VH-VL binders against b7kms5. Designs and how they scored, part 203

Target 1, 80 residues: b7kms5
Amino acid sequence: DTFETVRNTIRIESEVDESLRQLCHEERITKETWLEAAYLYLCEKPEELAQVIQLAQERLSQRKAIADYKRAKTMQERFL
Short names: E, the ipSAE of ESMFold2; O, the ipSAE of OpenDDE; V2, 0.75 times the mean of E and O plus 0.25 times the DockQ between their complexes.

## First folded at step 11 (VH-VL)

Design tb1 (framework fv_pozelimab; at its last look DockQ between E and O 0.03; V2 from the best seeds 0.00; counts 0 for: pae O 6.5 > 2, placed apart)
Fold by ESMFold2, look of step 11:
Structure tb1 (fold): chain C 80 residues (1-80), chain A 125 residues (1-125), chain B 107 residues (1-107)
Amino acid sequence: as target 1 above (80 residues)
Amino acid sequence: QVQLQESGPGLVKPSETLSLTCTVSGDSVSSSYWTWIRQPPGKGLEWIGEIYYSGSSNYNPSLKSRATISVDTSKNQFSLKLSSVTAADTAVYYCARDYTLDEGSSDFTIYMDVWGQGTLVTVSS
Amino acid sequence: AIQMTQSPSSLSASVGDRVTITCRASQGIRNDLGWYQQKPGKAPKLLIYAASDLQSGVPSRFAGRGSGTDFTLTISSLQPEDFATYYCLQFFNYPFTFGQGTKVEIK
């Protein structure tokens, strides 16, 4: 009677992932357990959760814009 | 939650221009690529073209001479005009959002994650 | 334009069956392929992107595989709500092109 898990794939900016991998290695934890712990910690802290959500929204907008730029550049190059 | 809805006349006469509008709610037309797709009744799907809000557009070569996609950021809408229509242009027309997923420095992935409900346009006298 | 060929064009299966649909590209498209489900009278719905990644909210009985030119969509245990037509769509080069569709009917 433990956790039932679901498999997911997430994509993290390379520099952030490198920092997170280093932290997880040093603390002998996994990315999965770090993510679960971070979410559970924030669930009881509405003001901190709101700040994280705001940052996440900003990063999502930036990632969309960068992805759209890469798409335009690559598609132009593929047709040359 | 993002929602898309097509609107426009359901009947268009041959040789006239088919004009459709997609209204975007829950998102900004400035945030993505936007796409028109059509499906003749009982048949498969055909990609018509796409537009990025800045005005960059790409069209299916089969329709490029007749199709124009445009964006109206003040109304949060994008539109399709298809000129010189014939009965072969009878179809359900869908609008969709093209989401571009960043896969790192040089890679990306595209998928259409949100679709409108579709609107039937019949071309007949 | 890149031609996308689906097989079979239609199939009938029972609830609980394993169903496999194939899609073949006329040239290499990496993993730039999506799978879409369309029920009668409805818009297509995204199931799989990047050939194998499951869209949020899609049941895990759907699985995509492949890269290059050969791709499959598998439904591991067919359910009554899976009655639909399935399309592959490539996003490697313009124009973006769909397969002809595969109609899945439940006996």
Scores: ipSAE 0.347, ipTM 0.801, lowest interface PAE 3.0, mean pLDDT 89
Fold by OpenDDE, look of step 11:
Structure tb1 (fold): chain C 80 residues (1-80), chain A 125 residues (1-125), chain B 107 residues (1-107)
Amino acid sequence: as target 1 above (80 residues)
Amino acid sequence: QVQLQESGPGLVKPSETLSLTCTVSGDSVSSSYWTWIRQPPGKGLEWIGEIYYSGSSNYNPSLKSRATISVDTSKNQFSLKLSSVTAADTAVYYCARDYTLDEGSSDFTIYMDVWGQGTLVTVSS
Amino acid sequence: AIQMTQSPSSLSASVGDRVTITCRASQGIRNDLGWYQQKPGKAPKLLIYAASDLQSGVPSRFAGRGSGTDFTLTISSLQPEDFATYYCLQFFNYPFTFGQGTKVEIK
């Protein structure tokens, strides 16, 4: 059997990434295969998937808020 | 202010390993991503790879089999090793800082906002 | 890898001229694009990040525009210190890739 892979840029919050890397190391898996497995698992778990989506939305909102703040600050510094 | 400085031998023989170190001052290496870029004489820029203090790294596929980037938080340095060099690896090598939010959002990522002055590495017999 | 096609490869202009450099990505990269200026014998310098945001200390005559696949860097009134080579960079996906560069020369 053969399969194709797609390269993606995945940037993860540093503490989460470190925790995940540690888990993957201990379990002898990769972040990539963990993500694949997690997604496939959740596809069969609609309630859990909904919870993960909600959490993901919240985290995205937080990222955006922080990004906006940083951008504003950078702009302020530029015009000082 | 953050400053970067490349160091290492300027001459490397073919098939040997190129080894460079970037020394960071004015900031901790734990606060950003750190990048290596190279530029052959008279040519454009090529992204080699990056590393985060946690050890996470990404490489240009064109160099992945030969390139290794590492970070030494105790020395506030990060390094590049490029194995099996040929004349094609002759270039000015730069280290740079990638300003990235800890959240990993690309909405406000400032890549390579601070550069070292670069160091020429010539591959020659 | 995402290809960044930069145009023109070189141009000649005079002080005071409006200069426009274009960068086209082989696929959508949102606003994950930076512009860099490099002078001979020097390291590149960041001018624009996130496609349109000016780096601190960069003169307002520099402007970045675009989103998706087509991006432009504009110098509204070229100054003597602006003669240099400019590069775009995408950081939407690995590997990060540069345009081939645009050399702005004095006419």
Scores: ipSAE 0.022, ipTM 0.700, lowest interface PAE 6.5, mean pLDDT 91
ESMFold2 (binder alone), look of step 11: mean pLDDT 91; pTM 0.929

Design tb10 (framework fv_pozelimab; at its last look DockQ between E and O 0.02; V2 from the best seeds 0.00; counts 0 for: pae E 3.4 > 2, placed apart)
Fold by ESMFold2, look of step 11:
Structure tb10 (fold): chain C 80 residues (1-80), chain A 125 residues (1-125), chain B 107 residues (1-107)
Amino acid sequence: as target 1 above (80 residues)
Amino acid sequence: QVQLQESGPGLVKPSETLSLTCTVSGGSISDYYWTWIRQPPGKGLEWIGEIYYSGSSNYNPSLKSRATISVDTSKNQFSLKLSSVTAADTAVYYCARDYTLDEGSTDFTIYMDVWGQGTLVTVSS
Amino acid sequence: AIQMTQSPSSLSASVGDRVTITCRASQGIRNDLGWYQQKPGKAPKLLIYAASDLQSGVPSRFAGRGSGTDFTLTISSLQPEDFATYYCLQYFNYPFTFGQGTKVEIK
C-alpha cells in the first residue's frame, strides 16, 4: 500500500538541517520519515509534546524578533 | 486563539474626531505590528496605517495629517484617531494583526493573519 | 504610491469552473504580494502571501503565481463557498495598497 502524501516547503536553520541530515544518514532513514515518526510518537505523550511545543514557541519568538528588525531596517531604506 | 474587536462610536459629526479602540484577547499585543484598514460601503479596502507595539508608526500619506495610531500595552489595546472627519470618512473600520515572517538573511514577508469583525462609522450631521 | 490594478472587476462563474484573477502593480514589487478573500459583512481573510505561499488552512485549489508586476490568483475548481470578492495587497513599499477588488458571482 502506498500512503497518500502532501508536498510541503519547510525552511529550517542550516545548522539544524545539517545535524538532522547527519542523524538520518547514520540511522538509514529520511528526514520526512523522522519528522512523521517524531510527531506520531509525541501524540501519545502529552507532557513531552508540551515541552516540544514550548521550545518551538521560544524559537518562533526569536525568529520573529529578527524578522521585525529586518523589516524596520529595510522599510526605513525603501520609504526614504 | 487571538481575537481582535473594534469598539467606538458608530456615528460621528462632521469636523469632529473619530476615535476607535481595538482590544486584543487570547494573545499579547507585544511583538507585533498592528494595523487599521477601512472600507467605504460598497467600495474597496484602504490601508490607514500601522504601529509597532513599541510605538513606531507609519501612515498612509493621504491621511497622515489627520490620523494618529497609538498603543497601550498595559490594556492590550491599540487605537485610531482621525480628526476633521467628513462624509468621505464613512466606512467600516477594521483592525488587524500584522505578522512579519523571516525569509532568511535580509528578506521578510508581511501578512495580516488576524482581523477584527469591523465596525461601521457613519459621518453625518 | 504603488497602484494595484485587478482584472476583471467582476465575473460570473459556475461551480467547478477554473477562475483566474489578475493583479498588476504600477512598479516592480518582487513577490511582496498577498491575496485576501472577503465575503459580504465579513472581514477579509488571508489566502496567499509572498505571491505564491498558501496560508495554513486554505484549500489547495487556490494558487498564486507571479513576481515583479504581474500576478494571478487561480481557483482550480470553484466551490460554492468561493463566491466572494478577492483583493490583492502589495507590501513592498509604504503606503501598502490594495487592488480595487474582483467580485466572483454565481452564474
Scores: ipSAE 0.301, ipTM 0.791, lowest interface PAE 3.4, mean pLDDT 89
Fold by OpenDDE, look of step 11:
Structure tb10 (fold): chain C 80 residues (1-80), chain A 125 residues (1-125), chain B 107 residues (1-107)
Amino acid sequence: as target 1 above (80 residues)
Amino acid sequence: QVQLQESGPGLVKPSETLSLTCTVSGGSISDYYWTWIRQPPGKGLEWIGEIYYSGSSNYNPSLKSRATISVDTSKNQFSLKLSSVTAADTAVYYCARDYTLDEGSTDFTIYMDVWGQGTLVTVSS
Amino acid sequence: AIQMTQSPSSLSASVGDRVTITCRASQGIRNDLGWYQQKPGKAPKLLIYAASDLQSGVPSRFAGRGSGTDFTLTISSLQPEDFATYYCLQYFNYPFTFGQGTKVEIK
């Protein structure tokens, strides 16, 4: 059997990435197939999907806050 | 560099339990699968089973009912127990490290890159 | 379990000869195949992984080819140190299984 794939660049928080790497290593799967499988599973689990989305939104908010802090710090350094 | 060494009794009586230990030196037992393989005299290789450092294990169905593999991270060792042995279990037993590599979306590479020297276990009354 | 059949079981060759060993899987295993060399009284040594990738330190005269069910290990020019028994190993599915081995003997 053959299938087509789309190349994506995915950036994961380092601690989460390491944990995920270890899991995938133990289960002898790839992070990509893990993501595919997880998504497909959640598509059949609307309540769980909603929870994951909420968590994802929270993590995104955290990323934005960190980015804002870095920008502010950079600006301060430029004007000092 | 990582080295493996098998240890245990070279002689076991029929119906008793074969017990071997593989000691890992030169590196941590973490982050790898660790494998047992055996080879009867003058015959080919047989995969017995494997264990991840976290404890997850897989066995050859031909031996699953009798084989138990365990890991002791504190001692940097993993072990094999084979119960109810018969003459058919006489073999050189090897331990090996499985290198596992995620090479992309479809490739998951496994190879046994480090082997012990092997230890002969003879089942005889 | 996936059966791995090597051919031939044994062969005689001379130094400098081209030697080809085949391994056939009872079902498709993609490229999840390794080749190992074993000398008498010694542990097996990894030569090839992922069907065609040469392990570090292994001479370039060794080459692995194939995908699916049919695989080959080729020694382009047999050297004295190459006389040994060779095994293929599939790790596509549990249990991992070896071929029965091919003994390369001196003619």
Scores: ipSAE 0.341, ipTM 0.828, lowest interface PAE 1.7, mean pLDDT 94
ESMFold2 (binder alone), look of step 11: mean pLDDT 91; pTM 0.938

Design tb11 (framework fv_pozelimab; at its last look DockQ between E and O 0.02; V2 from the best seeds 0.00; counts 0 for: pae O 6.0 > 2, placed apart)
Fold by ESMFold2, look of step 11:
Structure tb11 (fold): chain C 80 residues (1-80), chain A 125 residues (1-125), chain B 107 residues (1-107)
Amino acid sequence: as target 1 above (80 residues)
Amino acid sequence: QVQLQESGPGLVKPSETLSLTCTVSGDSVSNSYWTWIRQPPGKGLEWIGEIYYSGSSNYNPSLKSRATISVDTSKNQFSLKLSSVTAADTAVYYCARDYTLDEGSSDFTIYMDVWGQGTLVTVSS
Amino acid sequence: AIQMTQSPSSLSASVGDRVTITCRASQGIRNDLGWYQQKPGKAPKLLIYAASDLQSGVPSRFAGRGSGTDFTLTISSLQPEDFATYYCLQWFNYPFTFGQGTKVEIK
């Protein structure tokens, strides 16, 4: 059985990344396998998946606000 | 589900102020940048300017002295005023959502994902 | 202002043809470019953002490529509904500027 993977980059808030990295180290797993396991677990849990989606939507809104700020700063620097 | 609709007079006299409003439904004007774009008949598209809900705005230098974009959060609308119009300002005017996100390794990406239907404004001498 | 030059200005093609439209920027714009489709009497519709990323709901026959100054939009198998004018837009710096458009006619 071939276990084919795809490489992607992910931007994670630094405090969350540090906490996740520490958890993975303590449990002797990788971030990749943790993310895969978490998704597979949630696929069978409709109410828990819905809660995660709601939290993800809230974080997306926060990240959008940050992206808007970065846009303003970058355009200011580019425009001189 | 997000919809934008332009409204305002279709005919404006020379030297007067063109005034258009874009009504936003399915989203909040506080969530994005918002953009006005125009297209003279038979011609290409021209970016007029944009506004962030807090009032920060950027304009095409060709129109900066005459154009003002504003937001009314209570009505969930944003507006364009273009003063001292001439026949050269005759165009279809579009409003658009100017959506900004960071994805993957990029700091931010911009895309105009939702547009109004457009409204023709004729400046008649 | 950054000038965006599209080529060709118009083209005629048959259903099923592969069509390529080119957009050239007057300076490097990284991948800060989008492709838009406009049908007569309608507003433009986003097809491609960040030079190569397909917008949700857009058929996979549309593909964007390029970075820096030279960009292409390819339609791998032209369909009757693809009759339209196509515009590129740069958002690298103000003012945001469109190419002059490429009209695709199906005959």
Scores: ipSAE 0.324, ipTM 0.760, lowest interface PAE 2.6, mean pLDDT 88
Fold by OpenDDE, look of step 11:
Structure tb11 (fold): chain C 80 residues (1-80), chain A 125 residues (1-125), chain B 107 residues (1-107)
Amino acid sequence: as target 1 above (80 residues)
Amino acid sequence: QVQLQESGPGLVKPSETLSLTCTVSGDSVSNSYWTWIRQPPGKGLEWIGEIYYSGSSNYNPSLKSRATISVDTSKNQFSLKLSSVTAADTAVYYCARDYTLDEGSSDFTIYMDVWGQGTLVTVSS
Amino acid sequence: AIQMTQSPSSLSASVGDRVTITCRASQGIRNDLGWYQQKPGKAPKLLIYAASDLQSGVPSRFAGRGSGTDFTLTISSLQPEDFATYYCLQWFNYPFTFGQGTKVEIK
């Protein structure tokens, strides 16, 4: 079979990326196929999907908080 | 460019421990898997094991009980120890890098894309 | 462990010849296979990865094909610098295993 792919740039937190990289190496898969498989799996698991979404929202909030902190720090440094 | 260089004693007595070090230059040992391979004189290649820079390792079951691979990020090195050696452990020992391609449209690992020149270790009384 | 069987163990060829080396896995390994070239007194050199992808700097006369259990390395027109021993390697599962090698000699 043939399939088309879409190129994406995905930014992953460094520690998570490292762990995922290691897992993919050991299982001889790619991060891409891991993501595909994980999503497809979760599509059939509504409760687990809801949990993952909740976790994803929490992580997004953390990213935003970090970004806000960095911006605030930058602003402080700029006007000192 | 990345270069690897094996170092250690070329002669080891039976029952002793073979110790080799691979020094990596041109890149950090971080974010990579590092591999040991050996080749008895006139024979084929045998995969010994690998280590991730974080310390996770995998070994050939044929050598697992005797082989230990370690990494020293501060020295940009990784090492192999093989205990209780016999004449059967006489070989050229190579270190190699597993390169992970994470650029472009996909990511995957290219295994052993860079090798050291190899170092002969002879087990003899 | 997955067994990798190369054939032939050795062959004689002339410059300009088409050379084909086969590697058979004892079980399916998808495309998790590489080909390496080794010259006397030198470390192996990666030629092909992922069964058919050409490593950077490797001449286009080298080609890898196959998936599953049967793989081939082809040199379309043998050059003087191609006389060497070639090895396949699977990394589908631990332990990674090499074929026994194929020595390409001058006829």
Scores: ipSAE 0.016, ipTM 0.742, lowest interface PAE 6.0, mean pLDDT 90
ESMFold2 (binder alone), look of step 11: mean pLDDT 92; pTM 0.940

Design tb12 (framework fv_pozelimab; at its last look DockQ between E and O 0.67; V2 from the best seeds 0.00; counts 0 for: pae E 3.0 > 2)
Fold by ESMFold2, look of step 11:
Structure tb12 (fold): chain C 80 residues (1-80), chain A 125 residues (1-125), chain B 107 residues (1-107)
Amino acid sequence: as target 1 above (80 residues)
Amino acid sequence: QVQLQESGPGLVKPSETLSLTCTVSGDSVSSSYWTWIRQPPGKGLEWIGEIHYSGSSNYNPSLKSRATISVDTSKNQFSLKLSSVTAADTAVYYCARDYTYDEGSSDFTIYMDVWGQGTLVTVSS
Amino acid sequence: AIQMTQSPSSLSASVGDRVTITCRASQGIRNDLGWYQQKPGKAPKLLIYAASDLQSGVPSRFAGRGSGTDFTLTISSLQPEDFATYYCLQYFNYPFTFGQGTKVEIK
């Protein structure tokens, strides 16, 4: 009848978010139900899950690199 | 899953070089900034310095002439050398991951999210 | 270097108490402040980054506030596991500097 949920904040790259918003609107679903469905679908598909994990690792590495660049640039400005 | 472990001699003679290694597991030394911090027994924390794989390094001015931090990607380690030690360098030495993340409206955030267990180095004859 | 001054240097409190620790920077550091907890014989543990953001796995009874020069860490209902020394760290500019620490002891 009901199930427990948790409140989370996530950050998605703006171009991906816009595309995901369009998909969810067209399919009359929400981002959270899409996320849940995608995960549940992949749980039964080890090969596809592995591909998604690899892509996620690559995207995380890209985000870290961008953040490191911003850190170095800002600290250079502040330090001298 | 990410773990850091300090290793090195626990006893160092005055005027010699303190040398410590931090072994990283569950992450790559090429993925973050890496930091050394020390804490004299019963006292507060002192940031020693940091290094990024790209070769960018920064040191506490109080230690800048004596401290060198380096990385070894083949062993997935980073190290601290502190030359010309005295009794004042007796401390627990920690290695830590400096994780940079752009989480809020700011363009980045810095936090030391993973620390080693610490290793006591005593400077004594 | 930016000096971080914590107040008080120590305090005694009972389980269930609301505890507030302050950290003052010698110049404006925006929100570039973290809070760390250290128990005897253990490494510091990150609690809060960006002045107010909780690190993953940190209980919601911990809250950070402030911007600029004045910052607080509040524990809304002190638990036995919270007796420790707390440090603030500024990372606005090099060298990164810790406050001198605030020891929270059982009363």
Scores: ipSAE 0.347, ipTM 0.791, lowest interface PAE 3.0, mean pLDDT 89
Fold by OpenDDE, look of step 11:
Structure tb12 (fold): chain C 80 residues (1-80), chain A 125 residues (1-125), chain B 107 residues (1-107)
Amino acid sequence: as target 1 above (80 residues)
Amino acid sequence: QVQLQESGPGLVKPSETLSLTCTVSGDSVSSSYWTWIRQPPGKGLEWIGEIHYSGSSNYNPSLKSRATISVDTSKNQFSLKLSSVTAADTAVYYCARDYTYDEGSSDFTIYMDVWGQGTLVTVSS
Amino acid sequence: AIQMTQSPSSLSASVGDRVTITCRASQGIRNDLGWYQQKPGKAPKLLIYAASDLQSGVPSRFAGRGSGTDFTLTISSLQPEDFATYYCLQYFNYPFTFGQGTKVEIK
């Protein structure tokens, strides 16, 4: 049995990443296989998937808000 | 997928106000900065200005006294008004999304990744 | 305003050629530079942002390099669909400014 993988650059919030790493270590799995398994599980759980999507959207919104703030601040400083 | 579409009159008389609207689909106007760019026939690109859904805007000083950009979140649109137009304002006008968050670096960056097809506005009597 | 000077203004090349376009800023802009491709009658298309980051879906034959004041866009092997006008854009400070463009024509 063989399979192909796709390399992705994934940046995870530090506290979440630490917690996930600890879990993976305890369960002797990897973050990659965790993500694969979680997605496949959720594909069969439409309600749970919707909840995860909502949470993901909220987290992205937070990232964007931070980026907007950083941009505004940076650009303002460059006019000084 | 995100799409932008410019709309407005293609002909404006000198001294009148050019008015264009960009309709955004596939994304909320609250998610990015929104930009107007123009290009005179056979010439290069000129950045006009941008607006954030919060109301914050920046303009090219060359046009600041005449340009006004606004956003209508209820219609998912943003608009450009350019007053006191002359022949020099004849150009293809583009609206674009200026994406701020860069997932690759987990930081902010600036790049106009989605453009409207552009609309020609001719200033003529 | 920060001035962006592209060179050359135009060039002729053949399919398979290596093409290099340069953009120089009148002051340091760090890596806040984008490259756009425009074909006649079409809107500009983003190729490179942050000086060297390749936009998703853009062929790997396109590469951006540089920081500070001197930047380059390289097409390693020119393809028929690459004949177009290319623009650099600085977004280090307002107003954002484009280079005057480089037209890549078929030889």
Scores: ipSAE 0.586, ipTM 0.863, lowest interface PAE 0.8, mean pLDDT 94
ESMFold2 (binder alone), look of step 11: mean pLDDT 92; pTM 0.946

Design tb13 (framework fv_pozelimab; at its last look DockQ between E and O 0.67; V2 from the best seeds 0.00; counts 0 for: pae E 2.7 > 2)
Fold by ESMFold2, look of step 11:
Structure tb13 (fold): chain C 80 residues (1-80), chain A 125 residues (1-125), chain B 107 residues (1-107)
Amino acid sequence: as target 1 above (80 residues)
Amino acid sequence: QVQLQESGPGLVKPSETLSLTCTVSGDSVSSSYWTWIRQPPGKGLEWIGEIYYSGSSNYNPSLKSRATISVDTSKNQFSLKLSSVTAADTAVYYCARDYTLDEGSSDFTIYMDVWGQGTLVTVSS
Amino acid sequence: AIQMTQSPSSLSASVGDRVTITCRASQGIRNDLGWYQQKPGKAPKLLIYAASDLQSGVPSRFAGRGSGTDFTLTISSLQPEDFATYYCLQHNNYPFTFGQGTKVEIK
């Protein structure tokens, strides 16, 4: 069949996930179908897709800085 | 695309200091932890130590008295010095990016996602 | 230091076989374990992080399982390019330590 799915694991910030979960519940859709629809919608809107990509890059940088901070703090605690 | 490349002398005399540099391209040395790992010929992998660009470092206790890792942010490089080498220090030396992934709350994970190609350092009298 | 013991040290297998490699930690490390593949003359390559998460670009025939002290790497259908040495690495506490490696050879 042409409609095949792949199982993936993603990690979403808890406040964003809670909001997205509530939206999907209210609209009677799944996170998976929302992600598919959002991506397909943006594929034909290059300027809007670029804005989403920029926001994603900013969030990635922030998450990385936070992760490095958590690592330094946690490994210090485990070491001591 | 992040790339790492080791450089330094391939031959070091016993009792002297082994010095290696890892050049980082496609990423900033100030964006991650950075790691040195070695592998004696035909043997397994040994973690030497790591550094964060602010100067925070951690070393394998077996090498702590002899090993120093440093960062040069202006050249986008990090380096390893290993003093008082013997034949037992003959190995392929790898540098690696030690990436930290946020898993929410206070949780995180670590993985070495980018490695240099490795450089053989022979300690020979 | 946390010792990581891999089993087996080597194995022989044919293309298409299911291969399972075990890694045991000397104390609990939660899921702070990665799996790495190394081909002769090459640097190690990350396959699995956080015990079970597949690295980008790694084929889905590789799967990691486990938590605590016992971990496995499974290759569901061995391919010619999978003949290599596999290492686990714990990053739960310093010093970070590798298993001794498992060499997967052609029958």
Scores: ipSAE 0.365, ipTM 0.807, lowest interface PAE 2.7, mean pLDDT 90
Fold by OpenDDE, look of step 11:
Structure tb13 (fold): chain C 80 residues (1-80), chain A 125 residues (1-125), chain B 107 residues (1-107)
Amino acid sequence: as target 1 above (80 residues)
Amino acid sequence: QVQLQESGPGLVKPSETLSLTCTVSGDSVSSSYWTWIRQPPGKGLEWIGEIYYSGSSNYNPSLKSRATISVDTSKNQFSLKLSSVTAADTAVYYCARDYTLDEGSSDFTIYMDVWGQGTLVTVSS
Amino acid sequence: AIQMTQSPSSLSASVGDRVTITCRASQGIRNDLGWYQQKPGKAPKLLIYAASDLQSGVPSRFAGRGSGTDFTLTISSLQPEDFATYYCLQHNNYPFTFGQGTKVEIK
């Protein structure tokens, strides 16, 4: 069997990334295949999927708030 | 899914004020920066300005004296007004979502990931 | 304002060709650069952000490289749907500025 991959940049919060790295190392898998497998699993688990989506939305909101603050501050400095 | 739609008159007379509105669906206007871009027929893209839901806005200096961007959170819209228009202001006007993402402690990414389809505004007598 | 100079302004290529478009900034902009694709009568579409990061759903044949002042967009194997005009955009400082565009045409 053959498959095509799509390149994506994935930035993960450092503590989560380290924890995931350790798990993948122990289980002899990759972050990519972990993500694929997790998604496929959740596709069959609508309730769990909804929970994961909610958590993801919360984390994104936090990232956005921080990013917006940094952007405002950085851009202001660039005008000086 | 997030969608943007420009609306307003397609014809404006010289010296009058161009007025456009971008209606956002699938997302709150409070979640991103919102941008206006224009493109004269057969030419390149020009960044007009942006606004955040808090009212903070930035403009291209080339248009700052004439351009006003506003946001209406109650209608989930943001608008562009361009005063004292001339033929040079004839263009397709786009609204876009300007997404900001944290790249780390000292940097961030900005990209316009969602665009309206654009609306042609012709300045003519 | 930071000036963005794209080259070439236009090029002709065939399906399967490797295509490279360059964008030079008048001053250092770190990796604060995006690449957009525009087809006739359509709005621009984001391809690359942060100079080298592919937007979700963009084919892997697209690649962005560079930092500082010199940037490149490469299409490793041109497909029929890739004939379009491409723009770079800097967001390092206000006002944000686009390159003048590169039209990729069928040879």
Scores: ipSAE 0.117, ipTM 0.798, lowest interface PAE 2.2, mean pLDDT 91
ESMFold2 (binder alone), look of step 11: mean pLDDT 90; pTM 0.928

